# Ledger of designs, part 22: VHH binders against q9xhz8

Target 1, 326 residues: q9xhz8
Amino acid sequence: MGDTKVETISRLAQWRIENFGPCSFKKSDPFKVGIWNWHLSIERNRYLSVRLFPELSRVSKEQPPVAKFVLRVSNVGPNRRFYISPVYEKLLRTTDDCVWHVDSSFHGRFTIDVEFLDLKICPVNGGEASPVWPTDATMQSISTQTTLKCLSRMLEESILTDVIIHTADGTLSAHKAILSASSTVFKSMFHHDLMEKESSTIHIDDMSRESCMALLSYLYGNITQEEFWKHRLALLGAANKYDITDLKAACEESLMEDINSSNVLERLQEAWLYQLEKLKKGCLMYLFDFGKIYDVREEISSFFRQADRELMLEMFQEVLSVWKPV
Below, E stands for the ipSAE of ESMFold2; O stands for the ipSAE of OpenDDE; V2 stands for 0.75 times the mean of E and O plus 0.25 times the DockQ between their complexes.

## First folded at step 9 (VHH)

Design p4 (framework vhh_4orz_3; at its last look DockQ between E and O 0.06; V2 from the best seeds 0.00; counts 0 for: pae E 21.0 > 2, placed apart)
Fold by OpenDDE, look of step 9:
Structure p4 (fold): chain B 326 residues (1-326), chain A 120 residues (1-120)
Amino acid sequence: as target 1 above (326 residues)
Amino acid sequence: EVQLVESGGGLVQAGGSLRLFCAASGFTFSSYAMAWLRQAPGKRREWVALITSGGSTDYADSVKDRFTISRDNAKNTVSLQMNSLKPEDTAIYFCARVTYSGSWDYFDYWGQGTQVTVSS
């Protein structure tokens, strides 16, 4: 029965070798660490060479492991000698990607230990390798998700809500703490305004209940893409009014993604209204640089009647900048 | 282009010996482990011997102590000395390059093979 079995515990693999001849090669049985099967091999020539490599599989081929690990070779007995490798961090694809040379004097029984310190998987399409084992970042992610679920429940179930929001067509309950943490304006309302402080009520009359719910969903970390998309203009208004800068930015980015002939003028107006420079520039580029102004010829007159004089001036300047006289 | 060309096969009586040769070209020979495979009629192809780039060797249990694999990196050749041949050793023998991860079961290139026939 060959001493080729490798035992594993947690991130440690141990290969006990009972007998290894003077000029021999020995490969271990496969052992599982992470999502890969691994092999150790030893070769004795000028040195005792230890190799760690993954077993060939589709996964290992397409997504090879990046392993951080230490090798240790030790003999058995009271006068135990051991060699410890440096810490290796290697992309391991072949047997030669990591070779550790040890003193060839090891005879008889000895043990090879592989301690994996970290293990990452390379993405198929390239990019940065991701950890196979949980990291601090992973834990934070888990914690974050749990917190978000908790916050969502607090809102949905009205758990210890302490403020009533009056909207245009309904009321909602929320938490002063969340609102105050998310917006300096809300914070000010609750701390400085006597009426709001005493009544535990705020009025958002310029938003529908549904739009306000979307706002709360955003603040509580549970907004869906669909809700965001549906209410993004209302959300933009709210973000501006209540100085929610991250929301404002998110809205601007969203509106930048789908500029077309049917919405560009409206978005230009919104960009102007809320001082969204990126969106404004995008709209102007769409209209004039790409020449899409002709697609909105029917609407442009109406737009000019309503547009701010300064916006019109800016539009005109943009036209002049891109206009190439014959 | 990677090329492996086997030679040395033939008819031999049981208990006899043969030496197979493989000439490799088209790749850095010294960087690759090499192997001999065989395929008997009606059977799956199996590896019989392996030699690492460093010269270490491994053998299938069925041929252990009878076969010896060796390589000459200067000549880009790998050899298989087959002693004490048995009728069950009858097969087409292939020289193969061991591929990628170093798994001894994976080969990416092999030759056309050379027939070895051992008569009882």
Scores: ipSAE 0.006, ipTM 0.240, lowest interface PAE 10.9, mean pLDDT 86
Fold by ESMFold2, look of step 9:
Structure p4 (fold): chain B 326 residues (1-326), chain A 120 residues (1-120)
Amino acid sequence: as target 1 above (326 residues)
Amino acid sequence: EVQLVESGGGLVQAGGSLRLFCAASGFTFSSYAMAWLRQAPGKRREWVALITSGGSTDYADSVKDRFTISRDNAKNTVSLQMNSLKPEDTAIYFCARVTYSGSWDYFDYWGQGTQVTVSS
C-alpha cells in the first residue's frame, strides 16, 4: 500500500506518512466514514497544518457533514511524541473549514489519526441535523419499545397471569408482579395473602370492568389517549386509592390542560377531594385571576351551597389577593 | 498558460550575496504556494525553500539561516535572497508552483531556471 492510503476501522482513520521531507504538502487518497469520502492533507510551513475535509461530490454538496472529531499527530520511532487537537465540532463543506496547526514540526515518518466522536447529516434547508450513527439514547429507546411490546402482549393475551380481578361488572386477569411494582397497596395486599390466606383474586368493586382495564393498560404501557380521556376520573380515583403517584400526577396535569367554563367548578371540587394542589390553584387562577367566574354566574351559587367550608375560604382568599396582590 | 520566469542569476564570489526573482503569470498567484529548487551539475533536483500562500516559509537544512524566500502578491513575484554563498550552492535555480492534486510530485510547473555560480 502507498503513502497516500488512509486505513479505517469503526470511527477511526489513520494515515501513515512514510516520507515528508522534500515536499511541503501531501494529500491522502479518499477514505469512507459515514456516507462521505474524506481527505486528509498536510502542509509544512512554520508548523504542520493538518486539514480534514469531505471529497467534493453531489453527496457532500447536498448533505454536508457536521462532524465532532479529534485529530492526533505522532511520530514513529524511538522519541515518541504526539499532539492531540481540541475536540472540533464543525460543519465541513470545503478544505478551509478545518485546519489544525500543530505546534511542532514533523518530517520523515509520522502518523495522523482522526477519531470521529459524532457524525451528522446537515439538511439542505438549514434544519436539524440527523445522526449517522446510533446514540446511547437510541439504544435505550429501542430497548424500551421492545419491553412495552412484550408487556402489552402479556396483558392482551393473558400470558401466565396469576391473579383475577373482580370488578363491579366483570373480571380481568393480571400479574401480581406488575401490580406490586406499581403500587405499595397491591404489594402489601399480596404479602398479606401469602402469609395469612393465600388467594389469586382481588376485589375492586368501585370500578367497572372497562375502567379497570384502562388502569391495567396504563400499568402495562398499553393505554391509548382515547382510553385515558374516557376514564380520567376513574383513573384518578384508582391512582389515589392504590398510591400510584405517577398516574395521579398524569391525571392532574391532563385535567389542568383543558380547564374551561363548563368544567372548572367540577374540577375544583375534584381537586379538593383528591388534594390536588396544582389543579386547585389552576382552577382558582382561571376563575379569579383571569376573571372567568363571570362565565359561571348561574352555576356558582349552587356550587357554593355544596362546597366545603375551607374550600370556600380559599376561594375568598384568592379574590382578595387578585384585588390587592401584595 | 502558466509561466514562471527566473532572473537574477550570475557569477558571485564565495561569501557573497545574490537575489533571485521569479515572475509568475497565467494563474491566480496569491492562491498558490511557491518554491525554489536547484539542480547542481550531475545531481538530482533538490528542494531549497517554500513559501505558502499565507506567507509562511520553510527551508532545506543546507540553506537555513542563509537564504530568505519572500513573495509580493501585488507584483506576482517570488524572490530568494541568498547570503553567505558557498561553492556547493552552484546550481541552476528553478521557481516552481506547488499543487494540492495529490501525488509524490508536489510541483506541477517549473521555470526555465537561472544559473548561479559561486567561485573562490
Scores: ipSAE 0.000, ipTM 0.102, lowest interface PAE 21.0, mean pLDDT 81
ESMFold2 (binder alone), look of step 9: mean pLDDT 84; pTM 0.851

Design p5 (framework vhh_enristomig; at its last look DockQ between E and O 0.09; V2 from the best seeds 0.00; counts 0 for: pae E 26.1 > 2, framework grips, placed apart)
Fold by OpenDDE, look of step 9:
Structure p5 (fold): chain B 326 residues (1-326), chain A 120 residues (1-120)
Amino acid sequence: as target 1 above (326 residues)
Amino acid sequence: EVQLLESGGGEVQPGGSLRLSCAASGFTFSSYAISWYRQAPGKQREWVSTITSGGSTDYAESVKGRFTISRDNAKNTLYLQMSSLRAEDTAVYYCARVRYSGSFDYFDYWGQGTLVTVKP
């Protein structure tokens, strides 16, 4: 009686047994490690068999733990003896999934310790088990998120902003440091251009305030998909103008995702204008390879009148490439 | 990445001496207690010795007076000087980093081990 409690600290559990007595089996009270409750059991036969298993629960059943752990048995007294298991890495669902046999008879007080080295949870739908405890990746993610929140606040609350951006229909405040870090063009403007340097003002007259806000949101890491989608053409222009290569790429990818008959010609023009080869190719494929040129037959003449000669040539070549002579 | 690498194992005659080394990397070695364990064929792994970050040492009764644990923090290396070796000392010897020291030491990293064979 009374020696069934397991003490835990962090990833450690200790079960103190006062006396095994005449019993051949003992089971610990549940103890929590990670998101599961656990039990230890000991059985004394020829060997002392130590078992670690999760308490049956919905979580343990549907998402059983993969535990990396070490067991240790030690006696209490002047002649301390420690026995330690191999490192186990096991999916633990039942009492028999992990059994450690110790060739020792402990007649007095002894302690069973569990050191959890790692703990993973299996996904409900199958797949690879994921860590329950933070990893380097997790920490990086947390840190990143915190940083992004911080940057977002800097922008939203205009914390120590040092540049005013004049847009077509309004003004925004931002940080030279962020702009400069994100764009070589901005960097150059602030460091080398006298007007911008002296006035701490830049003019982006070809963007609306809203679009420019989207740009800033992107640069500060808090842009939403909705905002991006809404302003992606303006963002593309800005990306090109201010040499924000990652944004340009992101815009290109985005524009590739939703090519249709209503936008393909515009997309093609933009691809040409901003030298987006992937998008250009995609648009050409859409029009000619998939034969969707017919769907834009009413608009195509107007497009041809406006298109660059080189683009037209490329379009023609594409037609020839897919054309099957009768 | 935390790594522990044991070396120095080999065959030795009874009464002989051997010095094991455990090279540590990937962590601040001086901040951790380190232990030696051994596992004889067909037997359980057993604690041999521990040295704290402060340099305090502890030994299993079976090796007390014969083995000496030491550390060189500058070299990130743990040592086990074994003397008066016996047949029963035959085992794979492992070093382990103590992650937590309380009522009982808990370990988070182990080496691969080095074999010590005591034969006439």
Scores: ipSAE 0.018, ipTM 0.295, lowest interface PAE 6.2, mean pLDDT 88
Fold by ESMFold2, look of step 9:
Structure p5 (fold): chain B 326 residues (1-326), chain A 120 residues (1-120)
Amino acid sequence: as target 1 above (326 residues)
Amino acid sequence: EVQLLESGGGEVQPGGSLRLSCAASGFTFSSYAISWYRQAPGKQREWVSTITSGGSTDYAESVKGRFTISRDNAKNTLYLQMSSLRAEDTAVYYCARVRYSGSFDYFDYWGQGTLVTVKP
């Protein structure tokens, strides 16, 4: 009848015993938890013995479960009794790997509950057991990837865009919320700029359409390394203009990585313009500490003629620091 | 490894009080919401109370005004102060670490439970 079925929900399995007499044995129908079918069995001799075991199969033999669980046995009536096991973790290969010897007072009508607290697959090759249920790291990774996919769609498909960006050579559509969340400059622009609010347009005439698309790709979380590398200088200018501090720092770090004789003077001027202390010091170190100034000897004269006086003073101080060993 | 160990259960007369404890180890206790659940004989497990990482509390209607949940983050311990106990409070009480997934709360670690019996 209905006395062999184990009901399952989530990580819980419940077997309701309607009548269990002395010196008897019952085995449940199989029930599925994880990748295995399981059985519970009960046998009364001296004690009520409860067994939990995976149904023997190729899967359970090759991938036996490692399970952490709690057994609860309860009855009904005026002298209500409850048994609860210790927290129990076992590699379950045979019917004898998980046996509880429960108080003999459970007879007739009672309920057996198993709660699976953790469940892992143990490969026979002795490798690390892998969990069958999602962890925090797995769910966060799924959530993050889903969000990035949504943002990519919003930008690529122009889903509910509410601002038009006029660049030097074309237009782009974007979302005020994304721009405002990414930049206090954009936030202020949309909140108090009546021309931008009324027309739902903004002008970024100092960027090409392609470089502005790179900026949007960054803000929407979809910029590639190649796209970033190609547009580093434009992105640096935009990050400074719109106060996007993490992008500004990333551009600075990237520009330090490939300082060479053909770009060092231009990068030094840009580092001064945008007050990029790390890039400035990197360029000065390249020129003076590593002595590469001799590789730009003819270009340095014209650089000095146009350079800010304070920058020239810093360059001179760097020369004095290098020349004065202790 | 994450572990939750309940204690403080026992037998009590109707109208009496008990304090349950749940000692946590193997994780940053202060960063998680922790709940008490209970399961009475022959019934499904039911939610009793939750305390968030920020200290906000919530209670099942059946225990509101009688039970108080608290936490001591320095000792990694969750408490349930139970007062005015009734026969229907007889159950095994569990603490559980709370996880949130979309619209559902789920629990990834449970203790072994502690039995509370209110004598009729």
Scores: ipSAE 0.000, ipTM 0.082, lowest interface PAE 26.1, mean pLDDT 80
ESMFold2 (binder alone), look of step 9: mean pLDDT 81; pTM 0.805

## First folded at step 11 (VHH; framework vhh_enristomig)

Design q1 (at its last look DockQ between E and O 0.10; V2 from the best seeds 0.00; counts 0 for: pae E 15.0 > 2, placed apart)
Fold by ESMFold2, look of step 11:
Structure q1 (fold): chain B 326 residues (1-326), chain A 120 residues (1-120)
Amino acid sequence: as target 1 above (326 residues)
Amino acid sequence: EVQLLESGGGEVQPGGSLRLSCAASGFTFSSYAISWYRQAPGKQREWVSTITSGGSTDYAESVKGRFTISRDNAKNTLYLQMSSLRAEDTAVYYCARVEYTGSWDYFDYWGQGTLVTVKP
């Protein structure tokens, strides 16, 4: 029954002061809103000063609140009069970060209310302050991240795997459902195995274990940018072989973005092999429209000796289209 | 009838200055705290600054040191002096009176806003 307790419900806090007369200062017991404990305090001189601050702790130092709130002071009884603060939005670390000077003096019995309109966690190391109260977008993001973690565990821990993949230099375990959902070629393989004989084994002898693991990481939704970059050519080959159209397009776009004189001839040959129209045109434009063929003059003879005759015709047509008058 | 009418917005170069005004009527202006808020395109409305009836001022961290709020109670007018303007200050600026009535009910009174554009 103390006069230091703050009652809370949802985003609201109320401090009923029963006697403020014999002292010039009073501080509330802590009350919890969000992840922090809070205090209110009052000081009486000529006017009433009201403070709102988080309890000093490692939590409030490492993850200080950014709070949007309003304060109110009122007398108690049927003819209440209210004094209302502005709506504040502030980073609150210490006692002195929020002081509201009420333009009236209060004695005896009165009530102080806080309404928290928004509350965010501000990391000390920088970054964006994150909301304390979830939104629909926040729950959707949590659900997605949870699913990705489950798929990662399935692959890493071989949880209920049902197929063994034999690569050029080792084996991997995987799930037929994941492979079938991502590739009609795999789907057809496993459907035909059911009809003819049971099989829990497939062979991908044109990939190393490491590059095949990159393929699995893609299919399970967990490939890193570093892993993708390292294995782009192997992934392109696999995407073409297993008809994984989104991966094939991603590999093509990535290979276009860093064309240079050291890789352009190789990429032109790969684009021809896999019928990658965008990459082919990009390589031809780099070589002829931008004139970089002079940078590969030493290598071009060897390239022509190995190139498909139809590709050489397309290269010749590009030369004619670039250098033809009118 | 509470009325709040903002003016003084316009186009300005980075580093420039503007002064916004808010003419108030329909209430005892000198008895209330009055605030500035702003809303950038595609973003939620945010608090900028407040001045109490007694003249005490407070500012959002993003504008502290660059913006100055003031009031003239004889003219029923709120001001916001903005200096060192940046592209991120581009927004519609509103003046507002917050009245917190009852234990848990309150009403906001808002102007129609004035546009401030800071061009690169």
Scores: ipSAE 0.000, ipTM 0.227, lowest interface PAE 15.0, mean pLDDT 82
Fold by OpenDDE, look of step 11:
Structure q1 (fold): chain B 326 residues (1-326), chain A 120 residues (1-120)
Amino acid sequence: as target 1 above (326 residues)
Amino acid sequence: EVQLLESGGGEVQPGGSLRLSCAASGFTFSSYAISWYRQAPGKQREWVSTITSGGSTDYAESVKGRFTISRDNAKNTLYLQMSSLRAEDTAVYYCARVEYTGSWDYFDYWGQGTLVTVKP
């Protein structure tokens, strides 16, 4: 049979067909891509059906490929026509897992191309498929993890720290570069404030050492959920003070997740203090739309005594919006 | 005339949900398989999901478990329920009646698409 062996280069495979002849079906020789051998097949009926599938093997059976790929059929000659499939992303185990139907009659020589855009292997014990080839995402992930470990070490081991942070009950060492990169306020302090610039010290007297460590952990990418949860109010204050917008947003979102009768009034106050509109709205909705104000009726008087007049007015307006006249 | 019209696209945060609709007209909707495709900026159009006339469904691996294709034959409408949306799901989403594939010029019928943007 005059068909050529499938040729491969990088993530491309090309199958040249000389003549379909009287055959209605052809299968390519196996070709290697990734860790699998592959076959292309073509079937001529109403349409030309092109199939890509792995050769049956232990690996393909136990760890089938997830392939992202595109197929192309083209005739050979001066008037070359191309038919291109959509991009498929399929788990390929059998011959019928992916079929591309092409409405074309190829009477002479034509070429089938497959371009693998991505290839993943399924784990034997289940789980998420992992890439066979390094991807940008994979590299970024590796790089990110490495960087985070590096930053963590810098902080933990005080590697070339250049600023001392005085807290309410202790001192910490950090890097001006990291602080400046994370906060415009810190940047300004180090670049424009003569006292801080010369002394290489900053004072954060309104935070404990532990809370400040949590802040640094956040900035250096090593904060745990537990630490974040524990210190989120202090972190919110710091975020607001030092204009760390991402942290402020993260704190707001976190505080919205667990609004309850025991914390809603406090959170409403915090929302007001730090101008957290989403949290404020959430707390008001909790209190008035859902009628939970009755659950905090014992605490509400104390709250009203301490609350800002504008907050009280807003609360009152919310009540009016929810209450229907009898 | 065969017509497909997508709707429901918009901006959504990662982890969010969105439901797309495709209104079909000009053919016996119940007799055809209908598919969703998407095209991200700078990328080729990719297959997302298909539902057959009989109601069988198939999904790209990237969306499997997160997206659900369905149809209402009485309303001549195709749906795509998207959940746990990711940044990589950002694309123009198209519905298509596709009997065969080839050059894009030979595809059966496509809608105009609806944009889905997943961003913080």
Scores: ipSAE 0.024, ipTM 0.227, lowest interface PAE 6.2, mean pLDDT 86
ESMFold2 (binder alone), look of step 11: mean pLDDT 80; pTM 0.798

Design q2 (at its last look DockQ between E and O 0.01; V2 from the best seeds 0.00; counts 0 for: pae E 22.6 > 2, placed apart)
Fold by ESMFold2, look of step 11:
Structure q2 (fold): chain B 326 residues (1-326), chain A 120 residues (1-120)
Amino acid sequence: as target 1 above (326 residues)
Amino acid sequence: EVQLLESGGGEVQPGGSLRLSCAASGFTFSSYAISWYRQAPGKQREWVSTITSGGDTDYAESVKGRFTISRDNAKNTLYLQMSSLRAEDTAVYYCARVTYTGSWDYFDYWGQGTLVTVKP
């Protein structure tokens, strides 16, 4: 017989029951919505119980559905009435996770409808469930990824570049629009250059070609974490010089993460130079609050001989605040 | 994970009584019809009794009047009270969760079974 088949269209499923009378239970053939096969089942008792559940499989166990849906039961004929469920939103692993009890008993011919309002894949190890169907957020993510691909190509293939950057050991091609959008310093440089009709070159003599390429990779949105870590100090200097505030903050936070006795004095000096208050405080805390100054005893004398006098006063103030008698 | 665990089997003399239990876990027991089946040595598995989620019962003619099926939804447990036992009742007894596809009942989960032996 064909009355176990569920017809589907888009996010809707309909199970037409031709004869429900000689048995107390009926289960549909599987039907596919999303990445899962599903079943509906009905049981006759004091009232009709309707279940929606995924077919047990490796897919449903490893990637169980979180479904938002509504169920409906209706009689056949003119003057149909619909009995509808609340909207459910549930993680569905087994037949027990969704049971809808209809406050009427149905016999013979009737229909069961499901409307899936949303479907998500639940990660087995926890975390955020991933939508099966496109949403506004999904389209935004696609658009963003497409844009980053375009920017990466513009830089890698030098598509319509309009400025040449002379670095300490080579040249790079770039786009004035990208540089201007990311830095008010570059914006001002190119505004002046446009008005004076000068050649389209700039000099960044304080960066190597490789470190300047890391800067461009950041500005075009395709810098890797490895590339960032390798060039953190050069990027900090560039971010300060070209007033790229979010890069400067990112460099500061990264430099705080791996303070150790081999780098703390250099980082303290750089924090002073670039007025990085968080990094400065972190270095002082490392040296004095945690007592690591004894690990740099040999280096500290040379550091003091060359340190800014105001920095030395701040270090003394930190000593006094830490070593106060109880 | 759906589990059905039978217990209460053993040896009994003709005319004796036994009470079988089936502990259910991993699903909402109160929402399902549950059945007892049995399989005698060398025979096919045969239906014994069913109780619906609403408490309606039905029995195979061979056990009607001698066996009583019941359920305790608070304890997620199915019972089979067996009385006036005969040699032909010797079998492994299984509980099974009822499902349905098309014109026939479909049983998607079975227990491991408990042996009932009726002999002198």
Scores: ipSAE 0.000, ipTM 0.087, lowest interface PAE 22.6, mean pLDDT 81
Fold by OpenDDE, look of step 11:
Structure q2 (fold): chain B 326 residues (1-326), chain A 120 residues (1-120)
Amino acid sequence: as target 1 above (326 residues)
Amino acid sequence: EVQLLESGGGEVQPGGSLRLSCAASGFTFSSYAISWYRQAPGKQREWVSTITSGGDTDYAESVKGRFTISRDNAKNTLYLQMSSLRAEDTAVYYCARVTYTGSWDYFDYWGQGTLVTVKP
């Protein structure tokens, strides 16, 4: 049979058919892509049916491939015609798992091409398929994890730290570069303020050492949920003071998640203080729209005594918007 | 991330003209050949045209003399000028990035497509 062996390069395979002849079916020789051997087959009936499937093996049986791929059929000659399949993403175990029907009558020589866009292997014991080839996403993930570990070590081991942070009850070492990259305020402090620039020290007297460590952990990408939760109010203050917008947003979102009768008034005050519009709206909705103001009736007087006049006006307006006239 | 985004599709009368655009991002556009494909309802996706990184062009016989592929590397944009449109040209048009492997072209990234409808 005058058909050529399937040629492969990288994630591509090409099967050249010299003549289909009187045959209604042809199967390619095996070709290797990833960890599997593969076959292409063509069947000519009403349509040209193209199939891609793994060669039966222990690996293919126990760990079948999940392939993202595209097929192409083209004639050979000056009158170029190309037909291309949709992008398939399929678990391939048998010959019938993927069939592409091409409405074309190819006479003479033609070529079947397959391009693997992605290839994953299923675990033997079940679970999510893992990529056989590194993807951009996987590489980014690996790189990110490595970087985070590196940054964490830099902080934990005080590797080439160049700034001392004085807190309310202790000192910490950090890197000007990280602080400057994370905050325009820190950047300004180190670049424009002569005193801080020369002394390589900054004072954060309104934070505890522990809270400041949480801040650094955030900036270095190693903060835990527990630490964040524990220090989120202090972090919010720091975020506001040092214009760390991402942290401020994260704190606002976190505080919105667990509004209750025991914390709503405090959170409303914080929302006002730091101009957190979402949180403020959330707290007001909790108190007035949901009628939870009655649950805090014992604390509300004290709150009113301390609250900003403008906040009180806003609260009153909200009440008026919710209450219907009798 | 590599992205291709087609635009310019719409309805046009037979004999009319339409210009499609494909905006590319996430890769060095000028270094790649780019192709147009189309898929009519109930039909196979078929090759329409290719322009190489060097500016060479190729066309399917069905569109030769009527369609013109071009590119603006400064704008990272591929174009398809369609003229003398026919009912048979009705299809979703896709742009695709080409990678060369010897004698044949392969396509590793596709746009979402833009619909062209040719009807009286």
Scores: ipSAE 0.033, ipTM 0.460, lowest interface PAE 3.2, mean pLDDT 88
ESMFold2 (binder alone), look of step 11: mean pLDDT 80; pTM 0.801

